# Ledger of designs, part 169: miniprotein binders against p81326

Target 1, 226 residues: p81326
Amino acid sequence: MLHFGGFIMEINHISKILEKEREEYIRNKVEEYLKQGFSKDDAVNKANQSWRTYIGHRIQDVIYNLLKKFLKDSGLKVTTDKALNNRNLPEELDKVKRLIAINYGEYLFLPDADVIVYKVENNDIKIIAIISVKNSFRERRFETTYWKLKLKESPVTSHIKVFLATPDKDNEISYKCPNGKPKKMRIILEYELDGIYFLKEDFEETEKAKHFGKIVEDIIEISKKL
Short names: E, the ipSAE of ESMFold2; O, the ipSAE of OpenDDE; V2, 0.75 times the mean of E and O plus 0.25 times the DockQ between their complexes.

## First folded at step 14 (miniprotein)

Design Bj8 (at its last look DockQ between E and O 0.73; V2 from the best seeds 0.78)
Fold by ESMFold2, look of step 14:
Structure Bj8 (fold): chain B 226 residues (1-226), chain A 83 residues (1-83)
Amino acid sequence: as target 1 above (226 residues)
Amino acid sequence: SDLEKMAEQLIEFAEYLIRLAEELLEEGRPKIAIEWLKLAVRFLQMALELARKNNLDELAERIEKLIERAKELIERAEKIKES
């Protein structure tokens, strides 16, 4: 069946593929580090660190390519924080960078925005959304909400939607009230952000907490109002 | 048409997934490459169904060839995995 529901279901398989890869990746890296002379404990620790970097880059790359392919015919462009931090920045991307910058008096800093969606109309650039990609919420749990609040403080950036994309394999934010008690991270993230998009099937769905495949339609709808 | 655009988007994403799988094969990781190739085939099958229902015969033939190519890559990767 060729409706958007089928598209959403197939996208949820991305995180399943990555989890299948985890076991092989860790095993191979541990073996590699043991051959280099590391102790078992050190090899395991280094392999887990390597995996976290690998999966983070992979998820961001897949999200970037997905959005780029599916938003292109709606007049929307997609870039990344890496592209915006290049030494030789093309004029269009330089404008994108300046349009998402946060003002701290005499200093301008970029929010933590892994993927940026924008449009170009009559030689003007309008930022639609930024997406923060998070694998875990152990470190800097509320960083994304901080940037949303900063963007809301100025009329120039207050329209920018801030989304969180996550596989959340450890269920750190998948449910609002696990075991009958409110999960502060989920409650606060959902309250402050414009949306949380899960790269998996098993989570508590709400008006703001959705399957990742819904993000394409949501961004297109938002762009029509801007 | 909008239907043709949607089919092309599905194809382009599937082609990205195939390139990802080819990189993994070059790294000697056929088991994971097969998983990405299977997902690419699922997206191509969605595009094919869309093309067939809307009588886009040239597009359907192109997609069928892409699926055949992806399945040949899966077959090659399966042999590498089991050796």
Scores: ipSAE 0.793, ipTM 0.920, lowest interface PAE 0.7, mean pLDDT 88
Fold by OpenDDE base, look of step 14:
Structure Bj8 (fold): chain B 226 residues (1-226), chain A 83 residues (1-83)
Amino acid sequence: as target 1 above (226 residues)
Amino acid sequence: SDLEKMAEQLIEFAEYLIRLAEELLEEGRPKIAIEWLKLAVRFLQMALELARKNNLDELAERIEKLIERAKELIERAEKIKES
């Protein structure tokens, strides 16, 4: 149902809006840092760093809210790792937190989980999927893959699907073999993850690499098998 | 119906985008706020089409009111952008 061409097009527009924001944001931050006494070069560098943090949070928030709204009627719930960073969690979220925790012997740590999809059945929590949202791959290129591999190591978490959602603005993983040269990052991410979802049109589609518009349907289908 | 549910999902997401735009307006960023508002309107228009196809008049009316609100916010944002 969500595959009406209009929905896919609007998802692509999200990425375009986020890119449009960059110029204004950078300009404003540069001006701010110049007023603080930084050199032009320092101001530009700081503005770019600020932008990376800002836009990363922005896209994560948009994707979280999108998934939350479009999965709701399927009986699926959505949360974030940030929401789990509380000492006083509701029982449901405390269970979610425990069910995604990774064992490091004396310590339990949570994977990076920008979005966590779960269902409640008969008062039991089943974790369905973790979605990592990446605006760019300049840093921590294989972090999502690391968490996927760690989740596979436990029978408690091995069933959890791990997806990557990205606009891939720099075309780092949009194609497997552009110009006949293999893109290691695309190949590895596609191999190790359960899916890659692109918030753009210009990418090489495969069984695991799909348009973001398909993620809701895919998650719902997975949820029915668990 | 599944279509009614889809319309409601679109509405709720559009409402989120409107809130996002309002926050951006408060931050003095009308240009980008307008872009989010336009996107919200497009989602609402999709919802409206679904509502109309299913003869959901009450839902259609609600959506139309939300579209109107979003358009008013766009107008406000344009004024702020020009000042």
Scores: ipSAE 0.812, ipTM 0.926, lowest interface PAE 0.6, mean pLDDT 92
ESMFold2 (binder alone), look of step 14: mean pLDDT 87; pTM 0.858

Design Bj9 (at its last look DockQ between E and O 0.78; V2 from the best seeds 0.79)
Fold by OpenDDE base, look of step 14:
Structure Bj9 (fold): chain B 226 residues (1-226), chain A 83 residues (1-83)
Amino acid sequence: as target 1 above (226 residues)
Amino acid sequence: SDLEKFAEQLIEFAEYLIRLAEEYLEEGKPKFAIEWLKLAVRFLQMALELARKNNLDELAERIEKLIERAKELIERAEKIKES
């Protein structure tokens, strides 16, 4: 129990460490854009947008590696949508790619899948979960929900759990009804997704909204039922 | 044992964080490298505690060596930061 508490606390530090880069990053980018001839206001806006992209990728990479290490001993494998964007995929990843594809009639498209958890049994692949990692919800607020609903429409993909992992630094979805006012985004995300996992302590815990430290156990448990 | 597995997982994640810190050093960001290294050390310390409590002496020794390596990297990063 004590060790788990410590583990949870250290997970929370991941986002804190990443956010420490912001000031320096913004400063450097503003300077870069000013040198390119942008106005001060445009430079600031572009720097902020660049930061959102940068920090988003960084947190996704850390979470991917965390899940990869902590799920390894359970026999579960982890990949990413980026890894699937290759013309020459090994057979295993090609199968994974096909098993998460969404049908749009003439076209198959992949859902946004920052992390994909799967198992291999007797050379058969079973997709267990897709984890979307979001640092903030300023853009594409319900994108993960869209993909969950689309995955539900096919018997091939309907079993796939879709989770959201976030530090929610701006407290956009940390509470359902702060000050008695329902937060639409939290309510909808919690309703439609299989779980929300927070890389922070200050949030309203529910059956579906948990600390990120529980995601490994939850995924392992799901994997045993499939 | 499950505890031994968890200790190994902590070690592997810490090793990733050390590599991440090295990337930050290569990018000329020693300040942030130090933060990642400190986090790595904390994970290794958790693993070390587990190893010691379960009398896993060989594992404990391995972890101690990794902690020492991480600390050496912190010292190096601090010197770079000051230069």
Scores: ipSAE 0.870, ipTM 0.946, lowest interface PAE 0.5, mean pLDDT 93
Fold by ESMFold2, look of step 16:
Structure Bj9 (fold): chain B 226 residues (1-226), chain A 83 residues (1-83)
Amino acid sequence: as target 1 above (226 residues)
Amino acid sequence: SDLEKFAEQLIEFAEYLIRLAEEYLEEGKPKFAIEWLKLAVRFLQMALELARKNNLDELAERIEKLIERAKELIERAEKIKES
């Protein structure tokens, strides 16, 4: 039912709508920065950085709301890294936070986990999956794989699936061997992660690289095995 | 029942998209609000198809009202865009 082609097609439309906003957003931001006294080159660079931050947060919010709505009736709950960093943390979310934290001796840190899927059974919390949302790979390109490897080091977190969700507008990871040459970033991300979910139509689909609209069914199936 | 659940999920996500579009309208950005509203209508139409195929008349009637409201909001946003 979730494999209905119309559903998958319309989900991919989300990133297309967001991209239509880019030109006007950047134009307005450049104007703002020029008024603040920045050079034209600095204003453009700052505007593009501002856009990347804005669009990243917007994509994350849409993904969160999508997963929350479509996973609810399968007994799955969804939260975000922002919610887990709230000072007024409910006990349920405090437990979620502790179950994904990585130990560095005296210090505990959360992995790069924009969206977290979990379930509650008999007052126990089981973390199902962590979804990292990346709009661009210009910075911290392998950060998600680092966190997957760290989660695998402990029996408490080794079961947690780590997914990457991306529009990959610039085709940085869309194909394994463009022009017959291996693309290191795509090869390593696909090898190490449990899945890559594209918010677009044009990419090389594999067992781990899929249309984003398929993520709901995949998470539900994983949850049945835990 | 599983089809009813999926239809309700489509509705809930469409309602989120409508709220997102209303945010754009409040910011004076009707052009982008219209894009989100059109997407919300597509999800509602998908839910309506499911309801009709499964003879869920009360659900179908509710979805039709939601589509009507979304289309009215599109028309309002079009007027704002032109003004």
Scores: ipSAE 0.806, ipTM 0.924, lowest interface PAE 0.7, mean pLDDT 89
ESMFold2, look of step 14: ipSAE 0.796; ipTM 0.921
ESMFold2 (binder alone), look of step 14: mean pLDDT 87; pTM 0.853
ESMFold2 (binder alone), look of step 16: mean pLDDT 87; pTM 0.853
OpenDDE base, look of step 16: ipSAE 0.870; ipTM 0.946
ESMFold2, look of step 17: ipSAE 0.709; ipTM 0.896
ESMFold2 (binder alone), look of step 17: mean pLDDT 87; pTM 0.857
OpenDDE base, look of step 17: ipSAE 0.870; ipTM 0.946

Design Ti10 (at its last look DockQ between E and O 0.75; V2 from the best seeds 0.78)
Fold by ESMFold2, look of step 14:
Structure Ti10 (fold): chain B 226 residues (1-226), chain A 80 residues (1-80)
Amino acid sequence: as target 1 above (226 residues)
Amino acid sequence: SMVKIRITIEVPDEEKAKFIAKIIKDLAEELGLEVEIEVRGNRIEIRIETDDLEKLRELVKLIEWLAIMYGAEVTVTIEE
């Protein structure tokens, strides 16, 4: 119930906090690299490269913690693909892992889920949604759509909603026709996925492309239909 | 009209507590609020005394969102 003033206020607070995290992270990394004997210019370049990797994982953590907090009272549970790769899984998580695994003949693999929402009823587990988190679309742009299509191939997993969450700071998928020219990446992602949720204010909103704050209500609504 | 509050944050990952405390200090400095911050293990304790209730409210909002972003528990207590 910390959500004062609607979605715009949430984005401003999260964005401000992440900016301060970036500043402190880079300062610490530059100091670390200088102690290792790198020049100032090299230390700064390495720190910025390190941040790009860190922010991707950090956004995943933020989304996990937000969903865990705000879905708790609706009886929905949240885990991650990283947690499911742990060697010593609790029985509940082992069931979650088995329920999202994709069969490749002699091999079973987890989709690149990042964050997984499920519910437990009488020790039965129902997977509600997976959320793929992307900070940039420069590489592996359609990986999330591949996993959506694979999940649709089996009646066991075809009900699972596949969402994309992104700050999209570089506006790679924020608009369908920027400068009057169709953006293939945005159009295909929106067509194939069950939803795209933006961690920013400036984007073209559609029935499937929404502000991130809407994701909690959408997941709860879906869970009631399953 | 000075208000004195204490904010306690219980961080799941003790190794992140000092980093989080530095972020809170930076946020407070940007708002022009003086804060006293103590880190003990996984616990961060923040004490604020101010007559600027608008800035105090904004800092508390930022701290509560920061805590959510780290999966931390927050308690806010008004002191005399």
Scores: ipSAE 0.743, ipTM 0.915, lowest interface PAE 0.7, mean pLDDT 87
Fold by OpenDDE base, look of step 14:
Structure Ti10 (fold): chain B 226 residues (1-226), chain A 80 residues (1-80)
Amino acid sequence: as target 1 above (226 residues)
Amino acid sequence: SMVKIRITIEVPDEEKAKFIAKIIKDLAEELGLEVEIEVRGNRIEIRIETDDLEKLRELVKLIEWLAIMYGAEVTVTIEE
């Protein structure tokens, strides 16, 4: 249990809360679908499908809020790619957006950046880290790796740490060599990324694969070196 | 001795306030705690009276985490 500012990040409480959220969400959606004329079985199935989409966004929001809360006292700031996807940005966020942009010749594109951590020093912005949040790895398994490699190619962005945060409920990347067989996805993600942070207890810990509770400390430490 | 506390949560998204309140109620019920919950706009007010300090502490902790997860502000006041 890592104490950050007196608050122990307890994944167990988060998981318990998310389970209660699921129960309430499903209940509400079932009721909604019943009112639309679906059968009970169809309503339940549709509610579960809806939850699968919802939970991905929810976990991203949770991680954003956690980082925002626990990095606040360190003077670090947190934003999201969604917040940057605005035509009228405050000056600070406009600078953040420009500092994470990837050059494709005639075009600049942003990496997938669910959460962006940065600091402001003497009116200069330094990007510290990008956190990609993945609930499942069924689609776009190496997308985060692509963005890490692209960021590394420019002296403007090469210093930016890229982290993956995941509950990995299906144990897709929790272990490197389960039963002596190498898990390709875990090995590649761990090799290419700066860190993987698990919102669970049951995983193979390494230098780069850590409990999510350590992400705050790691980000603060990185921020001191920039 | 009976302890009475009041918890106030200010939720940034008013539309989620009722949803959050229901979650809190469910958490309290699971712990066997009786709670009074009122929702006014983006503000949730929770009143708890119990002699079970351990359960109370657990519920408060859960509410605090819940609030963080929603980017909400929490105030806990001991009334008696």
Scores: ipSAE 0.832, ipTM 0.941, lowest interface PAE 0.4, mean pLDDT 92
ESMFold2 (binder alone), look of step 14: mean pLDDT 87; pTM 0.849

Design Ti11 (at its last look DockQ between E and O 0.74; V2 from the best seeds 0.78)
Fold by ESMFold2, look of step 14:
Structure Ti11 (fold): chain B 226 residues (1-226), chain A 80 residues (1-80)
Amino acid sequence: as target 1 above (226 residues)
Amino acid sequence: SMVKIRITIEVPDEEKAKFIAKIIKDLAEELGLEVEIEVRGNRIEIRIETDDLEKLRELVQLIQWLAIMYGAEVEVEIEE
């Protein structure tokens, strides 16, 4: 199918492409705001604000497309929280939605499950993993940990692996003890979650904190045990 | 000796085709490769003629990753 060598997952290729996307996105937005009558300084500030909103959704889309591409040959299927909130939900996805929902008495809510990996065996659906995608940790720093704890409260959902995927460009969780002092957020996230996958090279790698390139084989391995 | 290749990308979202083409142009420029790019609807055609096989391999890899990141289909064809 391809005329040049095989594919090896390369985080640097993804990061390089995203940086070029940022440059072009900002250029286009600055031009747009200048045409609307904003000053150069205001146009640049607005473009950067627009990118910060956009990049979170963009990284989620990238992760979805990568997992969908590389998990399909293993019989694993991928969906998103956005797809699960559609009004005209197919039966298969309705079952996925019901299998990850958290009970709050009179109310039933979905966890923050940006990307969901599941399999179908003999018309039976098994949820393998939920991937939470975070671009920064300025707000809602322990949201993913909360959802892991809620999923553990029921035997129906307690097997579901909860992963965090992040570029962590501001190094908010990249190291456990960056200046000899424990970084509370990194330590708690790593302790409570099933894994943290970094979309960059510069971070402290541990058994649970890995390069994003490892996520496909980890998910496949987990799926074989269920 | 010169290698000539044609890369075809079929983009699910036609509105993104011109944006993707600009990113490919930027990537090629950074590598010092001259490329011809044509966008027709949701289809991007890239023609490259070069004797720098190392840089060609890098650009092709970047284009293939870019396509995966957009859920796009890519075909690479070597022409003399």
Scores: ipSAE 0.761, ipTM 0.924, lowest interface PAE 0.7, mean pLDDT 87
Fold by OpenDDE base, look of step 14:
Structure Ti11 (fold): chain B 226 residues (1-226), chain A 80 residues (1-80)
Amino acid sequence: as target 1 above (226 residues)
Amino acid sequence: SMVKIRITIEVPDEEKAKFIAKIIKDLAEELGLEVEIEVRGNRIEIRIETDDLEKLRELVQLIQWLAIMYGAEVEVEIEE
């Protein structure tokens, strides 16, 4: 039981809540599709498809809110790539945006950064970590790894930790060598990234592969070294 | 002895308030707790009266997590 800010991060509660959210979401969508004239079976199928898209964004939002809450007392700040896409950014966020940018010669591009953790010290911004959130690994399996490698190429961004957070419901990366067969994706992600954090209990724990509950502590510890 | 609590949640997105309220109701029903829930704009008010302190604690914890997951503020008050 990891106590963060007096709250025990219980993934069980989060999972239970997300399941209730799913049930309510599906119910609402089914009703919506029925009103549109779809059959019950079609409505259910469409609702489930809608949920698959929704849950990806929902998990990102959940992780953002969790980190924002639990890092607040440590003086650490949290933002998102979505927040940085605004044309009129506050000075602080404009600095954050510039400090995570990757140089491609004539162009600067931002890495995929679902969640960005930073601190403000003496009006200077220090980027601590980028968290990529993935619900499934069906698409763009190594995209986070690409961004980590690109960030390492610059002295401006080389210190930024890149973490992956996932529920990994399909056990795509939960184990390194199930049945003696190496899972390429798990091995590469664990090797290239600074950490993988699982929003589940059933996974192979390693130095870099941890329960999501440890991410707050790890980020705080990293922040003290910067 | 019966314990009465009032939980107030302020949700940053008003459109989600009704949805969150339904989730809370479902969670309470699963625990076998009767709850009164009122939604006013972005504010959710929950009243619970029960003698089952264990179930009450569980529900309060779930609501607190739910609130965090939505970036909402939660206040818990003991009325009696």
Scores: ipSAE 0.828, ipTM 0.939, lowest interface PAE 0.4, mean pLDDT 92
ESMFold2 (binder alone), look of step 14: mean pLDDT 87; pTM 0.854

Design Ti12 (at its last look DockQ between E and O 0.76; V2 from the best seeds 0.78)
Fold by OpenDDE base, look of step 14:
Structure Ti12 (fold): chain B 226 residues (1-226), chain A 80 residues (1-80)
Amino acid sequence: as target 1 above (226 residues)
Amino acid sequence: SMKKIRITLEVPDEEKAKFIAKIIKDLAEELGLEVEIEVRGNRIEIRIESDDEEKLRELVQLIKWLAIMYGAEVTVEIEE
C-alpha cells in the first residue's frame, strides 16, 4: 500500500470508477445514436468506438489530476501540452514551454508532453519530468522514446525525465519475456525511457517498470536532486 | 446505529456534474446504499444514511477518488 499524502492510491478504485464511467458513457451515447436514427446494434457499436477515443483522453486527464493533487504539497506544479498551446500564456507557462522546446535549426517544436511536472525556485523554472500517457500501443509505439532521445541532445533539456504511464490493458508491454520470447516494445521502452508506470497490478516489475503509485515518490525524489 | 453523511463535490466543469452524479448513484447502488443526490450548477450534494459503516466508508473512498479524478474539491461531513 503506497501512501501518498495520506491517501492510499488504490488502482482498484480508479478502475472501478472508470468502469462505471464507461457504462454511463455508453448508455448516453447509445441513446444519442438511437435518437439520430441508428439501429440498436449500430448505436452500440458506434458508442463503443466513441469510448475508445474518449478513454484515451480521459486517462490523460485522470493522471494529470492525480499528479496535480499528490504533488501539490511538495510544491511541485503540473501542466499539460494542451495548456501550453495557448497564444496568451502566463509568464510561468511561457517559460515552461520554452524549457521543453526541441531545436530543429530554424524551428522549435514541443515534444509530446501529456503531463509536465516542474518547480519554481527563486523565479526560475526547472522542468522535472514529462509524462506520456498511452492507453494502447497500436499507434506510434516509440514516439515517446523519440522525444526522450531528442531531449537528451540538448544541455537545456537533457536532465528532463521522461516517463510513460499506461494501463496496458492488452498486455503489450507488461512483461519483458513472456514464454521466453522477448517483447521488443517493452525492452526498448524500458531501456530508453526513465521509467514506465503501470496503472495495473499484473505486470513484470523492474527498476524502471513500476506501479503507477510510485510515480509521485519518484518525481519528488528527482526534484530534490535538481 | 444509523450514520448520516453529507458529501459535497465542486466540479471544475459544470457540464460534467450531472454525469458525475450518475456515476455516484451507480456506485452507491452497487453497494446497496440509498443516496440522495442534488446537482446545482457545478456543485453535487450527496446525502447517505446507513447503518453499514463498511459500505459507507467504501462509498466515501470511491467518491474521494472520483473527485480527484475529475479535479473536484470534496468535503465530507458526518451529520449523525
Scores: ipSAE 0.838, ipTM 0.942, lowest interface PAE 0.4, mean pLDDT 92
Fold by ESMFold2, look of step 14:
Structure Ti12 (fold): chain B 226 residues (1-226), chain A 80 residues (1-80)
Amino acid sequence: as target 1 above (226 residues)
Amino acid sequence: SMKKIRITLEVPDEEKAKFIAKIIKDLAEELGLEVEIEVRGNRIEIRIESDDEEKLRELVQLIKWLAIMYGAEVTVEIEE
C-alpha cells in the first residue's frame, strides 16, 4: 500500500487507455459528420474539436472513479461539482455544497471543485479536499489558486486542501525552470496549492508536485488529522 | 505453458459496454493477443488463451485499470 509510487507504471496504463478511447471517439465522430454531409477534412477537424471538449470531462470522470474506488474502504466519500449543481440535492450533498461555498455579499458561489472528498461522522460532514482538473493552462491559468486563497479567508473552509490534477501534455507546468528560466505558472501554482498531481511520467517531481498515484495516500493521511 | 483466462466486467452504464469492449479488443490486438469478447447488456465477458505470460499479464492489468476508469466491477478467473 505504501508503494503507491508504483502508479508510475499504472499512470502509463491510464494514458494508453485514454489514447485508445481517443482513437475510437474520433472514428465514431468522423463517421457521424460524414453522414451529415461534411467533407472528410471538415469531419476530421470537427471530430478533433469535439474530442478537445470531451477529454476534459473524461479526465474528471476518471479521477472521480479512481478516488471513489480507492478511498471507499477508508470511510471517505467522493462527489463532483456536477452532482452538487443538481436541483434535487439530497441532504448530505446539500451540506457538502454549503461547506465549500464562498460568500460574495449577496451572492453565494461554489469554487471550481471538480471532485470533492469528504467524510461523515455522527451526521457531521468534514470536507477533506477538493481537486481541480485542468487539461490546459492557456486560459484561466491561476483559477485554482484563486479558489484556494478564497477558501483560506474563512476559518470554516481554511482547512480544505486544494489539489490540482493534470496530464499537462503540453508541458505548461511540468518543470520549474524550463530552458533555465523560472516558469511563473508552475512556481506560483506549487507555492499556493496543497499539491499538484500529474497524470503522466515526464515532470519535475517535488514535495508538492507528484505522480497522481500518490494522491490516495496523501488524502487518507490528511483525513486522519481531521 | 498455455493459460486460459476469463474476465468479466459489469459496467454500471450499459450504453458504454460496447464502447469498452472495442477498447479491450484494440488493446489486445496491439499486444498480439487473440480474444473472444461477448457483450450482454451491461456485462462484458472476455476469454483469452495464450502462452505469452508477460503479454497476458499486461492485458489483464490494462483491463483492470479500464474497469476502474469506468467504475466497473471486474472478476478474473484462471481456467485450467
Scores: ipSAE 0.740, ipTM 0.918, lowest interface PAE 0.8, mean pLDDT 87
ESMFold2 (binder alone), look of step 14: mean pLDDT 85; pTM 0.837

